# Designs tried in a protein design chat: VH-VL binders against Protein LST7 (LST7). Part 43

Target 1, 242 residues: Protein LST7 (LST7), of Saccharomyces cerevisiae (p53237)
Amino acid sequence: MSSTVISLAHFCDKHGPRIISVTQSAEKGTLGEELLVPDYPTESYCESCLLQFPEESTRSMRCFIEDVPFITTQYSSIRYQLLNSIIKRAFSEETMIYDNMPFIFFDDLRGLNLVIGFKLYDENARGNERRYCFILTVDSRSHDDSMKMLSEHWNFIIGGFDKMIAYIKNIHKSEFLGKNKTVENNLETLNNNAFIGSYLRANKSKFGRNLVSLTDDKFLFVRIHKWNSFLLHTVMNENKLP
Below, E stands for the ipSAE of ESMFold2; O stands for the ipSAE of ESMFold2 at other seeds; V2 stands for 0.75 times the mean of E and O plus 0.25 times the DockQ between their complexes.

## First folded at step 22 (VH-VL; framework fv_polzastobart)

Design cc2 (from bb4 with heavy chain E56D; at its last look DockQ between E and O 0.80; V2 from the best seeds 0.00; counts 0 for: pae E 2.1 > 2)
Fold by ESMFold2 at other seeds, look of step 22:
Structure cc2 (fold): chain C 242 residues (1-242), chain A 119 residues (1-119), chain B 107 residues (1-107)
Amino acid sequence: as target 1 above (242 residues)
Amino acid sequence: QITLKESGPTLVKPTQTLTLTCTFSGFSLRTSGVAVSWIRQPPGKALEWLASIYWDDKTRNNPSLKSRLTVTKDTSKNQVVLTMTNMDPVDTATYYCARLQDYTYFDYWGQGTLVTVSS
Amino acid sequence: DIQMTQSPSSLSTSVGDRVTITCRASQGINSYLAWYQQKPGKAPKLLIYEASSLQSGVASRFSGSGSGTDFTFTISSLQPEDVATYFCQQFYSYPRTFGQGTKLEIK
């Protein structure tokens, strides 16, 4: 049973690398109920690390594509230990450049991982930026087979992640500009002016913020779930590539 | 092809309990963010959302009517049932069932059934 | 509850005219607004979602715009089959609430 999953992760100011969401599939014709997580209270969870659905009581998201269930949760009861190691490696300084340039690493135990990092400006974050990545993980012991699959779907996978990242960046830009009245200041801040950014950081309260808050989009994780489910479905069946 | 159809009594006396059934096809209640919902429209007045039920039996009821409304489902029959207690003439309306999509809006509607509350 | 106020309450115009209907929310709702068409004796039909996105199979003469509290629905060139009542609906929060409607007729 070779499994492919998509993770969204970030570097938490308080906790370091943390998984926000994992999207994975179950067997065709099943409901995938083994992947669902029960509802649980979230008041003690870190706000920036939490997967937020539009309905406050919902902790799992499920959809179906051609009778294949796709599940998005914050916790993979089986894969969390492996994913924790993967995100720590992904956020190391020597492996990621936050400029939408993808990189790949392979591990004998953890499989093939394709990583794309991105950043969002936030004056309430250390360094005035919040760092994220999407990770496609192929949990396979065959490096050659995993690389072949990735190569065959490369443009589709990268294009898909680029579109989602662009959406997140654009809606964040709209939220940021709507909350600030000074156009020159907003433009300089968004263009990553290190001098101005450093000054502003020194004078602002630091606290965690959820991606939903940063984008002012209550449905952000619904959109991410649907896009990730589509990506997974396509790469798991080579004859489905559009 | 997605369809929804309301069925049940068209005349109810004051104080009686209304029970309406929504029978749907072309989808099942198994996808997150998708619900079968009940909405009513009194003659010449605005639409009023009543209740929604999701695949996992989570429900949302309009707070103004919460104690009067019960929504249940039978997944095997593709049916959702609305029960509304203590009917009053002001509850005279066309009752619709509709599919709520992505926690947001109603993309497919039934034809509706007019329920008259009168002695 | 978020109140949705539509204007005007009714319109009578000619085929080919541009029609504009407005909807105002009692608080900011981002772009979380849908527009419906309801023909006499029929169920509502979704036309526009998320303020400006056209639903699949809906004619291109229908459009929407706005964000925050003020929203506009436009028919660029009125057709005879557009005789209906038009409603806005917010999906920012529960309960979902609807505008009181705008009845559109042809002279």
Scores: ipSAE 0.704, ipTM 0.848, lowest interface PAE 1.1, mean pLDDT 85
Fold by ESMFold2, look of step 22:
Structure cc2 (fold): chain C 242 residues (1-242), chain A 119 residues (1-119), chain B 107 residues (1-107)
Amino acid sequence: as target 1 above (242 residues)
Amino acid sequence: QITLKESGPTLVKPTQTLTLTCTFSGFSLRTSGVAVSWIRQPPGKALEWLASIYWDDKTRNNPSLKSRLTVTKDTSKNQVVLTMTNMDPVDTATYYCARLQDYTYFDYWGQGTLVTVSS
Amino acid sequence: DIQMTQSPSSLSTSVGDRVTITCRASQGINSYLAWYQQKPGKAPKLLIYEASSLQSGVASRFSGSGSGTDFTFTISSLQPEDVATYFCQQFYSYPRTFGQGTKLEIK
């Protein structure tokens, strides 16, 4: 009975924790159109928070794996309030001490959450870093069932998130080195020197940047959609268990 | 197995309108980032992209031919139709339909159909 | 429009030789480049996508590299069945544009 969702979120300098994307599945054999969100409420734009697809008018992505639809949107139209609560807990100071460290918490109402956070250097962000996380949410009333699923797929889930994070970090580094000769030193130093980042944060925070801009990869969210869809499909399909 | 097949007239007269149909199978035009595209190759010349139509009905036309081209689809029949007006002998070419995936490149191509424009 | 310039325009070499074909874009296109093989009278076949990734079912002797404006396509050991025209295509922006092609022949 569990419903599993993968989210990408970040800590916005202006707005705090915000969802960037949510990937979820619909029933096999359907089109999953109930999960598509043609409109979503944005009274003011925040560049860093926006899910940006290659076509400007596109607000959802859909793919099919073995006739199961997987859909990625900025919001879950059904459970956006719950997901906002989850990311607020994920970005508490207690949970973001170390880059790329997984942790788990249980949402008493909706399920078990596995979080892996990561950081990207950006001199236009507070503390010269932007903070992100991927979150696997298992929406089950049974903590034992959720933990059993997670323990059976632990290495696969962690490895999958690590591969996505490594890809993002690698293309981010390449974008910097292609445009700035001295940034290679700063990127390695900043990623490993949190104290300097903390000291400079308030002085350099100027504007938000989209993850597409930080990586110079206009297909980035297409790739994330496909990776998250693959991870979800494997976890949900017993024939695909590692 | 993914396949695409072009169908339509192989001979048209100057000034006539060309209508070509691409019938495809093994994939759905309901997947995001997927388009069916038309590309032509005049004899002995380079490939030229003509038009694409995406899963969400968004279209792109080559600006050099924009007023002459329309592309439509029938997702339930797995068909995409190219209409090209005011044909000229210079438009003699092999016309291909191809699948564009993830807003990127053409991973599957039809066999092509030679369209000759002459009187 | 982004212009794609290939070199050489034709190439004749021996079975077993390494073949190198280059493609230059008129502006930076990241790694958004594909390579195709077209045998006489046949439709193009995708070999390499995203500059360096080998398409499924394509022989491992084919490879690609490069980013930005300069790209290279390599056949590590030429085989008789590789006689074809090879061309690059950018997918950075619309219109999608193709190189003029490189005709490969065996001496």
Scores: ipSAE 0.504, ipTM 0.734, lowest interface PAE 2.1, mean pLDDT 83
ESMFold2 (binder alone), look of step 22: mean pLDDT 92; pTM 0.936

Design cc3 (from bb4 with heavy chain N61Y; at its last look DockQ between E and O 0.86; V2 from the best seeds 0.74)
Fold by ESMFold2 at other seeds, look of step 22:
Structure cc3 (fold): chain C 242 residues (1-242), chain A 119 residues (1-119), chain B 107 residues (1-107)
Amino acid sequence: as target 1 above (242 residues)
Amino acid sequence: QITLKESGPTLVKPTQTLTLTCTFSGFSLRTSGVAVSWIRQPPGKALEWLASIYWEDKTRYNPSLKSRLTVTKDTSKNQVVLTMTNMDPVDTATYYCARLQDYTYFDYWGQGTLVTVSS
Amino acid sequence: DIQMTQSPSSLSTSVGDRVTITCRASQGINSYLAWYQQKPGKAPKLLIYEASSLQSGVASRFSGSGSGTDFTFTISSLQPEDVATYFCQQFYSYPRTFGQGTKLEIK
């Protein structure tokens, strides 16, 4: 099992902090089947919380980089409770700045966590915004090893998260502007004036939306899976010497 | 090097069932979003997608032909098999197998096999 | 089903000329379009994916652009080896559908 994982999470209007996806690795040369989640029906799942793959029935994605399997699921079969604790702390209002500024936290229970939060404008969300973060979790039992790995890969991981966040923000902005030109003017005003933002919230119906809908990108979670797998492989490969 | 190759009969009588085998190498059907797919091309006409099968037994079929098509795989032999029932002269075409990438497009194609449906 | 309409159906031009082929989808398909080259008697070959991205090993004289419903494929300077039929293909939804093709010949 890998001690390093990447998570995508959001703060749901209904459910609070929720994991959307977790990417984990398995041992080189295996198929990683212990990390797969059986297919299950999702018709009753919260729209905004759901990990939505292009195939409706698919609940796990797998890829291989240099014969190392990487698995992306909504729930970790072996680490679910730990990751829930991590995202609750990550979405603490006191510690996260949703302006792509990274922060870290560490404790004996949750390990070392690097968090980058971001927001997407959505007229259908409470407060006209949806909050997300990417989290690198290093669950090494050695504090020194975890800090060394983070320090050696700091720029790479932050750059990697920034690239994916920029991609998501860019295609979200494109989808949003294609539907409503008047709201582009309001987006600039919202950034400069909190009062105007409050007014816009009062004018719109509120309901959950999936990231796939917000970006108009059916393959978004495939891209996230492959990107996160690449990031994990790179940091793990450079930390594993012969 | 990624390769795919189609094999099977080149002449089939009307109403008979066609069985084609795609043998591939240079990749394994174990990655999500990667499928082996069947596409046909009648002489001088457009390509028509028929079916795809993924590393799990998840399959997709062209709705216009769904009742006539079955696709299966044998992962140990790197083979995918298409069966198409009740063949008709309009089904005369070159049949290709191809690798579908990331639930999207076809990045590697076999050479194709011409199947003629005639008495 | 999403219909893909190509124009022109055939084109005869000279070595060195710029070639432009269009593909129109019956509904919006984002950028979920690929372009293929099929030389006489051979299987299709992927040239362009996701409307504008060049496949590895494909010559830089090939390019693609467009989004939504209207897409363009360009050969900046026609070479003799580019004699082929060119097809677009949407991957927005199932069934995957192809354009009828554009047959490119040298005068």
Scores: ipSAE 0.729, ipTM 0.852, lowest interface PAE 0.9, mean pLDDT 85
Fold by ESMFold2, look of step 22:
Structure cc3 (fold): chain C 242 residues (1-242), chain A 119 residues (1-119), chain B 107 residues (1-107)
Amino acid sequence: as target 1 above (242 residues)
Amino acid sequence: QITLKESGPTLVKPTQTLTLTCTFSGFSLRTSGVAVSWIRQPPGKALEWLASIYWEDKTRYNPSLKSRLTVTKDTSKNQVVLTMTNMDPVDTATYYCARLQDYTYFDYWGQGTLVTVSS
Amino acid sequence: DIQMTQSPSSLSTSVGDRVTITCRASQGINSYLAWYQQKPGKAPKLLIYEASSLQSGVASRFSGSGSGTDFTFTISSLQPEDVATYFCQQFYSYPRTFGQGTKLEIK
């Protein structure tokens, strides 16, 4: 694991806090192959927990910025258990405010964590909402050094997370409004064919949904990968910030 | 500057095998979702996608031509090779290689090479 | 396979005119459509991606719109250098398929 990573997590109705993706860097000039996990089994993840790329067999993505590899995976081959502890703490109701307000906490094993939570409306979710967060983790033993680094990049990181969250919320809103129009159209058809009961029952069903489905964007996690790689690279490259 | 260039024979006899090489520069085939692809255009007709190959050696082929197509790569030379068997006069076309981005569209194209299939 | 149908097949118009080309998919493809320009004897050039996003370095007189099955490509004010054939392409599924093209000429 790199010293700084970006995670996307959610609170699964069935499984509780779960990591969807982790973006991290490898050593400049390498291919970062030790971080790739192409054969990761998926049977332990539900629909809502799964990192979904456009190709079914893909479990990780790699890109390069100034010869630094950035890899996004659902599974960290090292210290996955530490990320679970971080997301459990992040989703505590006493610490998370789902109004896009950032908060910070320090973990003895993972270091400093900056969290921004958000919600998406979904009739198929418990409480009609799905809870997510982006987490920047700075893996440092020195609280003071980590806080100094974070302080220098605060506006950039928050702005970056806010932009991606706004994008996700906006395309989810568009997908949701499209489905409501479809229901209205189907209601007219159902009145002619007496299917109203079936459609009403389907709308009340509770089941997991992937972010790709919630946004109707097959390429959503490719965009998240590239954006998180850009954010991470900029934070690690102090020459680009005053 | 990103460039791609097709090379290979410009005249092939019916039943022969066509081998084309795409040599590219300004990028390497190492990024997820990026592929080198082959597309052809018969004279006066629409473009037809043939094949794509990614850095993971994952390949996609046009189903109508899959039995005749093979695409391979040599990452050390920045080359992708298309092999198309049993050429027929209807296969006369300009053959392009292009970069596919993020599993989506083709953002950079080679100049193309006209391949004529005639006895 | 997803069939892409363009209209018109050819078009003659004057410099400064607004040009409109349409592309229809045989099924819904979301916004997963690109537009290309191909000048005579040259390779295609990407102009518009994801139905409406302008590629870097492409003049702002080019634009695209649409989603689902019906898409429109527009040149707001035709310039002499815009004489070319224009193609749409879907990237919703494999095989990637192209429209048959619209040849644009100056009258």
Scores: ipSAE 0.671, ipTM 0.835, lowest interface PAE 1.2, mean pLDDT 84
ESMFold2 (binder alone), look of step 22: mean pLDDT 93; pTM 0.939

Design cc4 (from bb4 with light chain Y94W; at its last look DockQ between E and O 0.95; V2 from the best seeds 0.79)
Fold by ESMFold2 at other seeds, look of step 22:
Structure cc4 (fold): chain C 242 residues (1-242), chain A 119 residues (1-119), chain B 107 residues (1-107)
Amino acid sequence: as target 1 above (242 residues)
Amino acid sequence: QITLKESGPTLVKPTQTLTLTCTFSGFSLRTSGVAVSWIRQPPGKALEWLASIYWEDKTRNNPSLKSRLTVTKDTSKNQVVLTMTNMDPVDTATYYCARLQDYTYFDYWGQGTLVTVSS
Amino acid sequence: DIQMTQSPSSLSTSVGDRVTITCRASQGINSYLAWYQQKPGKAPKLLIYEASSLQSGVASRFSGSGSGTDFTFTISSLQPEDVATYFCQQFYSWPRTFGQGTKLEIK
């Protein structure tokens, strides 16, 4: 039985590479309770790193597809330490180009990893951008088995990640343009977005922001949870590793 | 396939406690963001949400009704029970149970049961 | 509590006509609004969620639009089976609140 997980990570201005969410499955017919994380106060938690569900106190989500439980948390109870190493490699200069171009790497201890990075413009971030990636990790000691799974599901996984990334980018763009239309109206200039953008960047303070805030979508992580659960379920059912 | 059904008394006297049971099928209270909820509709008036209960035993009660409401569940029987104390004739309404989906809206409703509060 | 105000309170039109119902929230609710149909003596039925998305199995003549505070529900070509009360519901915050309804009749 191999464990395959889908992660969302970002490069935090304060903390470096950090995992925002991990979606993983438990055994069919169980409730997956071993994967749940107890609800905790988040008083000291970084806002940009926080996995934020609509219920403020909730730290785990669970759904079921054909009696298989899927759980999304900020921590992988099975793979936390190894995922930290994986995201550090994913965010290295030479491997991440943030242009929706997928890349893969294999690690003898951590398995096969398929990565797609993306960026969101944000005047409150260093360099005026926030960097994210989705990662499929196939936890198998067998290079041949992992590559077979990836090869058989390549188009499906890439297409699935592309759809979610496009959704996030589109609602972020809509939120950003709505606010900047107001700023342009207040400045009484109709067509000089490049100049206004440069001015705004020079005057903005830097602080962390949550993806929920960047998209104005309080249900964003519910959508990510359900989509990643669907992707993961499809991959595991159609391509079983020995 | 997904169904909810309300049961309980149709006539109660002022000051008495109303107890209604919602029996549901086609889903289980095991999924995050899914709740069984109670909503009422007084004759000729708008719907009013009363209470909701999730699988984690987390509950929400309408604050305008304060401590009059208690909602509990029996997951082995797929039942949710609403208890509403100190009934008054203004509480005469059709009472529905409904499924809340993904922390959002009510996608499936029961047929409702009319509860009349009078002497 | 977020107040939901519908207009008109009742409406009488002919089969085949376009029907338009509006709903206004007392504060911005993003697109977190649902529309329900309630036929006489029956439970509400979800038609539209997130302001504009059709629920599965709902006829394509029903549609919704809007965001923020102002929302519109439309039946493109009224059918006899559409006689009902229609109401909106916000799911932006707790408590969930409903519009008072619009009774739709056929002449």
Scores: ipSAE 0.715, ipTM 0.852, lowest interface PAE 0.8, mean pLDDT 84
Fold by ESMFold2, look of step 22:
Structure cc4 (fold): chain C 242 residues (1-242), chain A 119 residues (1-119), chain B 107 residues (1-107)
Amino acid sequence: as target 1 above (242 residues)
Amino acid sequence: QITLKESGPTLVKPTQTLTLTCTFSGFSLRTSGVAVSWIRQPPGKALEWLASIYWEDKTRNNPSLKSRLTVTKDTSKNQVVLTMTNMDPVDTATYYCARLQDYTYFDYWGQGTLVTVSS
Amino acid sequence: DIQMTQSPSSLSTSVGDRVTITCRASQGINSYLAWYQQKPGKAPKLLIYEASSLQSGVASRFSGSGSGTDFTFTISSLQPEDVATYFCQQFYSWPRTFGQGTKLEIK
C-alpha cells in the first residue's frame, strides 16, 4: 500500500526549505477525515510559508474525484517529517534550474521523487527572486516499479506541473507589471532617485510574501488543490503503485 | 442532475420567525469551498446574499442582518435550514437557495419561494 | 460592502443587434465577477464566471470582459430567447453583492 503525494515547497529566506502544501488521497468511499487538520488562525506565522485559503481560518481542503477523497493541508512537522528531508535534498541540488526542467532522485528510505522548480521575481526577496518546486513523491520500496510507473506517466506528470507553473508565472507577471507601473511613476518624479531607490530596496528586502500576494489571486491555493488532486488521481488510477 | 428546492411558509406576520428548508439532490455537501446558500430578492430590487453553510458546519452570515440568521444542515436528508427572526414587512422577498462553488459564485439555484410579511 | 452599479437599468433593442451591459464596482475586484441571466418567473442562471469565462452549455454569443472596477457583458447578436434581466455579482469579498440588473426587451 504505497502512497503518492504532491507537494509544493519553497526556499524561505528565514527558514530555508519549507513545505507549503501537501496533496494526498484517502481510501475510495471514505471521507478522508483522518487527513484533515484543525482550523486555527495563522496571522503570526511566516507570511511566505503559509497555505492561504479564501476563508482565513481554514488549513485543509477536500475534494472528490470518482468517490476518492483528496486532501490538501498545511505543513505539519510530525505528519510530514519524511517530506522535510526530501525538500532539503531537492533544494540542495546544484543543478536545480528553476525553469521547468524536471529531475528525479530515489532514496532507499523516502522513495522516488520527481521535482520541478520555478522562480518568481520579487524585490522583497533575497537576490530578487523566490524559489519554489512541485514534487511528486512515490513512497515505494521497489525502485524498479516506481521508476516504471514514472516513465510511463512522464509526459502527463511534467505536462501537468508545467501547466500549473505557467499559470502561476503568468498571473504573477500580470500583477508585477501593474504594481511596477505605479512605483515607476513615483520614482520618475524624484530628483534624488539613486538614494531613494536604495532606501526602498533595503526596506522591501525585509518582507516575506505569500504566493497569493505575489500573484494577486486569492483563490490560487484552491486552484492548486484541484489541479494536484486531478494529477494525483490520474497517476494512481492508471498505475496502482504497490 | 443537480437540483435545489425551497419549502416553507409563504405568509408570516411581523415579529414572527421564518423557517425555510432547502432540499437538494445530485450532489452531497462534502467538498471544500462548496456551500448551500440563501439569497433573497425583494420585489423590484437586487438580490441579497443572506447566509451560507459549508460541509464543515462553518457558516457565514450577512453582517447587515446581524444575529437574525441561523443556518443549519441535516446531511442525512440533504437539507439546509434557514431561520430568520423578527420578520418585518421589508423582508418580503423571493427566497432562493443556491450552491456556492469554490468560495466564488452560485452555479445552481432553486426556483425560489415568495415570502410575504404582513399583518 | 462593495456596491455593484449596472448600466443601463433597462434596454429595448432589435433581434440581431449587439447588446452591451456594463457593471462597475465601488472598488477593485480583480476579475472576480460573475454574470447571471434571470428570465421572468424563473431562477437565475450563471452565464459568465471570473469576468470572461463562459459557463458550460452557454451559447457563444454571450461574452464578458474587464477587470478592476469596470466590466462589460455582451450579446453579439440578440435572439428572441435572450429576453431577461441580466445582473453581475462580485466574489472578491464578503458579503457577495449583486448589481440591480438590466432588463432586456425586444422592441
Scores: ipSAE 0.768, ipTM 0.882, lowest interface PAE 0.8, mean pLDDT 84
ESMFold2 (binder alone), look of step 22: mean pLDDT 92; pTM 0.923

